# VH-VL binders against SWR1-complex protein 7 (SWC7), part 9

Target 1, 125 residues: SWR1-complex protein 7 (SWC7), of Kluyveromyces lactis (q6cpf9)
Amino acid sequence: MSTQNDSIALLLLQITLYHQQELAHADSSLSLDELLVEPIVDNTVVEKFTSHSMVQIYAPELAPLNIRSIKGLISDLFTNTNIQEPKNLITLANHYYSERLNYLQEEKIPELIQQMKDEYRKLAE

## First folded at step 22 (VH-VL)

Design j04 (from j01 with heavy chain S102K)
Fold by ESMFold2, look of step 22:
Structure j04 (fold): chain C 125 residues (1-125), chain A 126 residues (1-126), chain B 107 residues (1-107)
Amino acid sequence: as target 1 above (125 residues)
Amino acid sequence: EVQLVESGGGLVQPGGSLRLSCAASGFTFSSYNMNWVRQAPGKGLEWVSYINTDSDYIYYADSVKGRFTISRDNAKNSLSLQMNSLRDEDTAVYYCARDSTKVTGWLQEWYGMDVWGQGTTVTVSS
Amino acid sequence: DIQMTQSPSSVSASVGDRVTITCRASQGIRSWLAWYQQKPGKAPKFLIYKASSLQSGVPSRFSGSGSGTDFTLTISSLQPEDFATYYCQQSHRYPYTFGGGTKVEIK
């Protein structure tokens, strides 16, 4: 289970969610409640995502994607993410944030602790 | 310690141009959204323009759209307002103001403008 | 655009009086309402954000209340240094808009 996949999904959700808030703030005909379920994805979202250093470093295959492909990624997050709550940008973001937290708690931190214990044992020889 | 200082105001003829600058100090300028607000002599406050930290969300009052351009240089801690096609009604004191919008969880909370400069005066007169 | 209507436009009051200033939005703005104080020849000073939260360093005699469309700024005991014009401002939608101001005069 790759944490890069979850972190990249979270990044896309964060960028998309921020964008919906700005759209609704600027245009009184747009409802944030509706946009959370059916987000507007335009070139602003695409450019912010594909140019982001996290994408460039950890998912470079996504950097050249166009708007149609990025819309597809967002649609896949809605379709394929299994959560018990009704799906919207917030509940999806919470899911991927929790998955990242759980990985740190269950895998990465114990790994670091073990590495530190091994280093202390070597120093105590 | 937190300070905003405007400059670039002056007398200009109708149809002319001016560029206002705002120098920021005492805080991390690149972390804050910014606004321009103006006040005509003896009148109330009028919001002019907004720019977010990365310059990818920019908004204008209808009265200045197409004539004014807000910009920022985060490396220089500088906010700018390019003012073109100036009119008599643009005569005002222009303030730069730090936006205090915060993100709580995933959502923005729009609090207003917590730090203001002392203003720079623009007079549009023939 | 959201219109902000302040009342009264002016008030004369004595030191120690309770002063109430109202601000009404032309549509619901939830709690995205700020209050500012401006003294002659000076920049506005941020007093209250989110309708009722007091900015750091603002005296406790200032308070704000309201949500939706109707908002109030109260000065519980007017002091000589409170002579100023007060503005409300909504940040619910762009363009941000200010009320017309309320001039508080000390006699």
Scores: ipSAE 0.709, ipTM 0.864, lowest interface PAE 1.1, mean pLDDT 92
Fold by OpenDDE, look of step 22:
Structure j04 (fold): chain C 125 residues (1-125), chain A 126 residues (1-126), chain B 107 residues (1-107)
Amino acid sequence: as target 1 above (125 residues)
Amino acid sequence: EVQLVESGGGLVQPGGSLRLSCAASGFTFSSYNMNWVRQAPGKGLEWVSYINTDSDYIYYADSVKGRFTISRDNAKNSLSLQMNSLRDEDTAVYYCARDSTKVTGWLQEWYGMDVWGQGTTVTVSS
Amino acid sequence: DIQMTQSPSSVSASVGDRVTITCRASQGIRSWLAWYQQKPGKAPKFLIYKASSLQSGVPSRFSGSGSGTDFTLTISSLQPEDFATYYCQQSHRYPYTFGGGTKVEIK
């Protein structure tokens, strides 16, 4: 996945994770541990995700997604993410956070630094 | 200085309505979950309502559910409590209180309420 | 809902005394228990969170202990400014619930 896709995946995981915590906090019949593995995805998650500025700006094609599609995305994250530890919302979030961090440190920041240097060089000419 | 200031309290008849406000200052209001807590005269503390930062998670005590509405305006650093169908038992000092919530890793932890306003008095009486 | 039961409802003590207040939850709340101090006409003051962690600025004579269902607030040596009402509060589940309070008054 691209770095942008990683960011969007991370956002979805964060929203979903927070939702599980709030639900578990409100309903004693729910177990957070279970929800981390099998999260509840409802309209709250969908609305929060699709209306998020990050999605609107960087992934507008995801803005019109419905609950089924969002469930599918989350399911895909669980299925297709390559991690060694047991998969849950936290471990998935850790993975995509790391991917994002690595991209920023190894690629994006150096690229920006180089661009700045190039611009300054041009100004000096 | 971190501060919460309630306003809007007063005398109202049973069945009446009142809107309380809480003005926040000294901290990034939009980053904190907020609560209303009330205290009847000579009684203990009673949690009334909770609202998270984005207003998409709201909870009420059973005693006020369907009658009270909590809301917030992060741009104005304000918290509100719309109280309808007021009853005698709603008579109390109403406090707005900031959640001392902390994120540890990916998980949020609820520690309690670390900042309180001075309270505003609501009296429901015929 | 989780019920919080405080005991005693009131205690008479003298300056220098050790004061112990207990709070019992109707179900396990792990360590999600906070203590507050309230003086007449004032808002509650946040004292202890997560059962045993002192809030910044709170004197070390205050301590909290316990987990699960039974919790204790201890004032090792009561000072004049400590005469007040104390409340426990669980933050484990919505709705948040408070104990009935314990009034620490001068003997």
Scores: ipSAE 0.835, ipTM 0.924, lowest interface PAE 0.6, mean pLDDT 95
Fold by ESMFold2, last read:
Structure j04 (fold): chain C 125 residues (1-125), chain A 126 residues (1-126), chain B 107 residues (1-107)
Amino acid sequence: as target 1 above (125 residues)
Amino acid sequence: EVQLVESGGGLVQPGGSLRLSCAASGFTFSSYNMNWVRQAPGKGLEWVSYINTDSDYIYYADSVKGRFTISRDNAKNSLSLQMNSLRDEDTAVYYCARDSTKVTGWLQEWYGMDVWGQGTTVTVSS
Amino acid sequence: DIQMTQSPSSVSASVGDRVTITCRASQGIRSWLAWYQQKPGKAPKFLIYKASSLQSGVPSRFSGSGSGTDFTLTISSLQPEDFATYYCQQSHRYPYTFGGGTKVEIK
């Protein structure tokens, strides 16, 4: 479902973005600005993503993926995500974060509020 | 109260080994990156090692790389430093220090070490 | 590795004096500079982060400034409890490195 897919995409982007910052912090020859556009994906990203409980629970088909496949998922996020800003890890992460907030604000929170109102009405009767 | 307590220091011969421990209390240990910092007698501070919350990112000073191993057990609120092949120059007080790096937006802000233990003394002497 | 050079190595001052300590990085570190205070026999105490942000509980007589390569810690009115050695530390890149320290002695 779209909310789960957006959350899984955001997770992968968060893990990848964190990794680029650590790489640039450890190696002065690496430019964070370049890594934001063309990230380095290595076994650290793969293991952190595939072992994550969110992946295990909500996207178990992704748990056995190898490094080549994870690189492919990240490439797909760059290719397939429709945004107007120049694409990098930050703008992509902002997009999926906004999609998650929009779902919560427009769909899930109103549903929960109505469920709570229904329970309160039953208690008042 | 927020507290870090180091232990495991002592006297050891060159080439020997020691394992240092750091017990954390009063905060959510698993949410913080951690460092070891040492100070030789009468000298300044020297960063030794860093480990992030999930042990995915581990870094060492060149002077200890290959000989020291940092680790953590988040279930036990403990940080460890295994020190092998000890040398005279490893003689120091060893501090456990909580990293205060914060994420703003998606980017890390690298603030330093906001909580320190009182240290444990390692003496490497023949 | 980024070398951090502190100056002066020591200073003698009277209670009430303004004390200035400088720290120079061998390459740009943006604002990723911390200051620590250490009293004899004690662990370092975190004073300032992000070059100029005062840690909670630190007296307002302490202040920090600078960015890039040149940084300053100022004690506006030295108190007897400020006798200590002060260290700067860059956190811009691994390995983290400290300055050599500045010992502040009360006359």
Scores: ipSAE 0.734, ipTM 0.876, lowest interface PAE 1.0, mean pLDDT 92
Fold by OpenDDE, last read:
Structure j04 (fold): chain C 125 residues (1-125), chain A 126 residues (1-126), chain B 107 residues (1-107)
Amino acid sequence: as target 1 above (125 residues)
Amino acid sequence: EVQLVESGGGLVQPGGSLRLSCAASGFTFSSYNMNWVRQAPGKGLEWVSYINTDSDYIYYADSVKGRFTISRDNAKNSLSLQMNSLRDEDTAVYYCARDSTKVTGWLQEWYGMDVWGQGTTVTVSS
Amino acid sequence: DIQMTQSPSSVSASVGDRVTITCRASQGIRSWLAWYQQKPGKAPKFLIYKASSLQSGVPSRFSGSGSGTDFTLTISSLQPEDFATYYCQQSHRYPYTFGGGTKVEIK
């Protein structure tokens, strides 16, 4: 899975997770623990995700997605993410956060450092 | 200095409308959830409305649902409360109050309201 | 909705006294309980959050305890500036709800 996909997945999870917290906070019939495993995805999640600048800039193909599609994306994260822990929004978020962090530390930052070194070398010549 | 300043209060007749404003300064307004809380003369505190940072989560007390509308303009560091169909029981000092929250891991915790304005008085009377 | 029952409604005390105020929730709110101080003509002041955490700048003579449904605010040694009305507030669920208040007045 690409780094870009990881970032988008993490964003979706963050939005969804926050949504569950708000819903549980507003409705005494809802349990946050249950929602973390089986989250409610409604138009609020869809609108927040599809209108997010990160999606519009880096994944514009996701901008026109409807509620069914977003539900599908969430379901896909639960189904296809490979983690050792029981799957819920938190453990999934932890996973994709770690993936993003690893990418930054192991690939992106070293790449940028190298580019800076190269530019410095050129300027010194 | 962290500060909230309410304005817009006044005298209105029953059935009338009024728009309250709250100006925030001294902190990153867009990073905080906001509330309106009111206090009738000689009475206790009553929560009125909540709005999150992005305005996509809004909640109202049952007593004001359908009549009041909370909104915010993060670019202007402003919170508003549009009050329609005002009733005598809406008479109160209205406070703008900042939510105190903390994120632990991925979960947000709600602590209450740590910053309050001086309040603005709304009087509904015929 | 969660009802917050505060007691007593008023208490007469002297400077130096230990003052205890109780707040009871109609259902379990874990530790999501805040305390406020309000003086006449002034906005409420945030004192304690999460039942027992003292807000920055609040004197150490103020303390909070409790969890679940029963909570207590304690002023270990009442000072002249502490005469005021105190409110508890649950932040467990919307709508946020306050106790009825406790007026601490001079004996």
Scores: ipSAE 0.851, ipTM 0.933, lowest interface PAE 0.5, mean pLDDT 96
Fold by ESMFold2, last read:
Structure j04 (fold): chain C 125 residues (1-125), chain A 126 residues (1-126), chain B 107 residues (1-107)
Amino acid sequence: as target 1 above (125 residues)
Amino acid sequence: EVQLVESGGGLVQPGGSLRLSCAASGFTFSSYNMNWVRQAPGKGLEWVSYINTDSDYIYYADSVKGRFTISRDNAKNSLSLQMNSLRDEDTAVYYCARDSTKVTGWLQEWYGMDVWGQGTTVTVSS
Amino acid sequence: DIQMTQSPSSVSASVGDRVTITCRASQGIRSWLAWYQQKPGKAPKFLIYKASSLQSGVPSRFSGSGSGTDFTLTISSLQPEDFATYYCQQSHRYPYTFGGGTKVEIK
């Protein structure tokens, strides 16, 4: 629900998706199409996520999580995210990115515009 | 101006070690993946090693695996190649090359190496 | 590993000639194929990426085509500065691999 929770979900998806691409690029036996729906989560994903500044600052309770817990978070994203498209790392990432854009469009940008209008009014006085 | 400048080449004996450096300038070094590529005298190009921006993904050609170590220092805009247990077949000009892989949406697009240094010569001879 | 076979190994040509260089991958590499030009004593110069996209600053007489396993580099009208060795390189999978080179020379 919260902007920070959606941003942390997006971060985890982004790290995981990047990792799948590197795995497939390095190993001809791995199919990216398959990894997008059943990603490999290993210590590289865990370390990159738990040490990331966004996690350290905005979700420090996630920093000590082990690989089993990180796999659980990813599984929860697949299970609990309602989207119309078939679920994979890309469609899930698009979902959370869109949620972030909607927040900016509906809340943050209007607040900035109003602040600019208020400052213009003060300067004109 | 975008530049890569290699240094540290020289003459070494088989079994010896040498450390190559590559100084980057004119671009945000920490935003680019990097490669080493070598060329033996009168021969073609051979990719040696790759390192991503965070040093999380590092790959080597089989011919150097276990003997060479790629590293980077983003604060100093510097790429390095530590070469141990050198062999006659390691004799080459070594190039530092900027990887031009780009991310579009969420997916990487692997374009090749768009900026190259002038090379530094390593000669392994007894 | 993906082997890149480049043909011919050498071409003798005159200024104004159309030159075609072929590169074949041992397995499909989609469009992740780059072309480089190298003059004696110099570093390679990036010419073409993504099989057919021209790098900025490269003359329009250079063009690339192909996908999958078969790729070509074409110089539509050879100029004196084009006498060099040309390499293809796949970036579809580690380890990255180059073709053996094609030397384009006068005559």
Scores: ipSAE 0.765, ipTM 0.892, lowest interface PAE 0.9, mean pLDDT 92

Design j04 (from j01 with heavy chain S102K)
Fold by OpenDDE, fold request of step 23:
Parts: sequence; structure tokens; C-alpha cells
Structure j04 (fold): chain C 125 residues (1-125), chain A 126 residues (1-126), chain B 107 residues (1-107)
Amino acid sequence: as target 1 above (125 residues)
Amino acid sequence: EVQLVESGGGLVQPGGSLRLSCAASGFTFSSYNMNWVRQAPGKGLEWVSYINTDSDYIYYADSVKGRFTISRDNAKNSLSLQMNSLRDEDTAVYYCARDSTKVTGWLQEWYGMDVWGQGTTVTVSS
Amino acid sequence: DIQMTQSPSSVSASVGDRVTITCRASQGIRSWLAWYQQKPGKAPKFLIYKASSLQSGVPSRFSGSGSGTDFTLTISSLQPEDFATYYCQQSHRYPYTFGGGTKVEIK
């Protein structure tokens, strides 16, 4: 999965995670702990995800996805993500956050620094 | 200065409608969940409605469900409460109140309401 | 819904007194309990959150304790400006619910 896909995965997890918190807050029959493992995905999640600017810009192919497809994406994250901890929305989010952070630290930030140096050099000439 | 200012209160007959507004200033309104809370004369506080930042999560007290509609315009830093089918028991001072929240790790914590407006009075009477 | 039972409904006290107000939830709300102060004709003021955390700017004479179902607001030494009505509120579940209030009056 590409670094950009990691960002999109993280976004989906964040949206889904927040949704679980709101649902658990609203319905006493729901347990957040359970929802973190088996999240509820409904049209609210779908709409929020597919309409998000990050998706529109970086993953437009995901914009037309329906609820079934979004559920599938989330399921795939649970199934295919390689982590040692028990899988839930938090541990998955931690993983993808870490992956994103590593990318930023190891690749993106150095690249930006170099670009800045290059631009500064040009201006100084 | 962080401030909320309610308006739109007044006298209305039972069955009537009224629209309350809350103007926010001094903070990034779009970053905060908002509430309406009311207080009948000489009575305690009653939560009325909640709306999150993106308006995709909205909740109502059972007493107003189906009659009241909460909405927000983040571009205008405004919160609204459309009240229809008003009843005598809806008579109260209505406060808009900012949710105090904190994100710890990936989880949001709801602490209560840290900023309140001065309130606007709604009187339902024949 | 979670019912919040606040006691007493009123208390008469003098300046310098220790005042204790209790709030009981009908079910466990962990630490998601807030306290407010309200003076006549004014909006409520946020005092304490998460049962025991003091809101910025609130005097240290105010303190909160408790978890689960039983909570307490304590004013260690009542000051003239503390005569008001106090409310507890649970933020554990929607709908948010308040206690009935406790009026702290001058003895």
C-alpha cells in the first residue's frame, strides 16, 4: 500500500472511530470497546469519507464507493494490516499513523528541506 | 474575548414557531461542537440539542424531538435553533453553549460546556 | 436516560464554611461529570470537569471528587461571591442530563 493510501486508510479509520464514539455516546446498548473491534459503518461514515477533500484529491476512485465497498475497505484494514497487537480501530489507527509519520520524517520532510535549500540558493545567486 | 450571544427570543402563541440564533466570536467556531440548553423560570437546566462541528451528528432531547431543529453556519459563526409547534412547557431562557472537549490519543473526551451565552427568553403563552 | 440526583436542594451557610454538594447518577458514568455555578439572571459558569478537574480561572477552594455514580462538589471556605446555585451534569451519554441544582444561601 502506497504512502498516500496509508493516509487515506488513516482518514477512514479516524472517521470510523469518531463515528463509533458518537454512536456509543448516543446509544446505551452499544459498547465502545465492542465497536472498536466491530465498528458500525453506515451512510454517515460513507458520506463523510467519500466527500472528504483528501479522498477527492488523492483517491478520487474511492469517491463513488457505496456502503458495501466502504465496509469492505474497513474489513480489509482489519484483515490485511500487519500488526502484533489485537486489531481494533485504535491499534489500526496507531499503525497507519506511525507509517505516515515515518514517511514524513524519512522522506517528505527531507525532500522539503532540500527544496527549500535549493530555492534559497537560487535566490542568493 | 470568547463570546456567545443569543437572539431571537420573544413571545409566541402555542403552536407557533420561533428561530433562535447564536453568534460566536473570539474563537474558531467551526472547531467546536455546540449545544442548546434551556432553563424554565425558576427551574433547573435542561439540555436541548447537540450538533457537532460538521453537522453530521445531531441529537435532541426527547421533549423537543421532531419539533426543534438545530443547525449551524460555520462560515458565519452562527448556531440556530428552529422551534416549531411550541408548547407552554417550552417557555424558558435558551442558552447556546460550547462543548468542552479534548482528544486523548484517538478518543475524544466530552467534558461539558465551557462557554455560555447570556441567554434569550422564549415565552409561549396564549 | 441517566438521571442525576443532586442533594441537598438548598443549603444555608456562612462565609468561611465548608460546603459539600452531592450528585448521584442512576448508572455508572465513570468520571464524566461536570459542575456549574449559576447566579440569578446569569448563565451557568463551568467549574469542574471530569469529576475533579478544575476549569481554568476557577478558585482552588472549589474541588470535585468521585467516580462511577457518586460525586461531590466541595467549597472549602465559602466566599461571598459563592452564594449561587450549583448544578452537576453528566457528559457520559446523550441526552446530557443535569442535577436538580443546589442553592447555596446565606445563613
Scores: ipSAE 0.852, ipTM 0.938, lowest interface PAE 0.5, mean pLDDT 96
Fold by OpenDDE, last read:
Structure j04 (fold): chain C 125 residues (1-125), chain A 126 residues (1-126), chain B 107 residues (1-107)
Amino acid sequence: as target 1 above (125 residues)
Amino acid sequence: EVQLVESGGGLVQPGGSLRLSCAASGFTFSSYNMNWVRQAPGKGLEWVSYINTDSDYIYYADSVKGRFTISRDNAKNSLSLQMNSLRDEDTAVYYCARDSTKVTGWLQEWYGMDVWGQGTTVTVSS
Amino acid sequence: DIQMTQSPSSVSASVGDRVTITCRASQGIRSWLAWYQQKPGKAPKFLIYKASSLQSGVPSRFSGSGSGTDFTLTISSLQPEDFATYYCQQSHRYPYTFGGGTKVEIK
């Protein structure tokens, strides 16, 4: 999975996780602990995800997704993410956050620093 | 200085409509969930409505559902409450109030309301 | 909805007195309880959150305790500026609900 996919996965998890908190806050019959393992995905999640600027700009192919496809994406994250901890929205989010952080620290930031050095060198010539 | 200022209150007849406004300043308005809370004369506080930062989560007290509409304009640092089909029991001082929240890890905690406006008075009377 | 029962409705006290106000929730709300102070003609002031955490700028004579269904606000030594009405509020679930209020009056 690409770094860009990690960012999109993280976004989806963030949106879904926030949704679970709001639902549990509004409905006494719902348990947040249960929702973290079996999240509710409805049109609110779909709309928030597909309309997000990150999706529109970096993953426009996901913009037309419907509720079934979004459920499929979330299910896929639960199934295919390789972590040691029991899987829930929080542990999945931690994983993809860590992946994003590692990419920034080990690859993106050094790359940007190098680019800046190169530009500075050009200006000094 | 962090500040909320309500406006739009007044005298209306039963069945009438009124639109309240709340102007925010001194903080990043778009980063905070907002509420309306009212207080009838000589009575206690009653929560009216909640709206999150992106306006995709909105909740109302049963007493105002179907009649009141909460909205926000983050670009203008403004919160609004459209009140329709007003009743005598809607007579109150209406406050806009900022949610106090904290994010720990991935979970948000709701603490209450830490900033309040001065209130605007709505009187419904024939 | 979660009902918040506050007691007493009023209390007469003197400067220097210890004042205790109780708030009971109709169901468990963990620690999601806030306390407010309101003076006549003024907006409520945020005092305590998460049952026992003191809001910045609030005097240390104010304290909160409790969890689950029973909560208490305590003013250890009442000051002249503390005469006001106090409200509890649960933030555990929507709709948010307040207690009926407790008026602290001068004896």
Scores: ipSAE 0.848, ipTM 0.934, lowest interface PAE 0.5, mean pLDDT 96

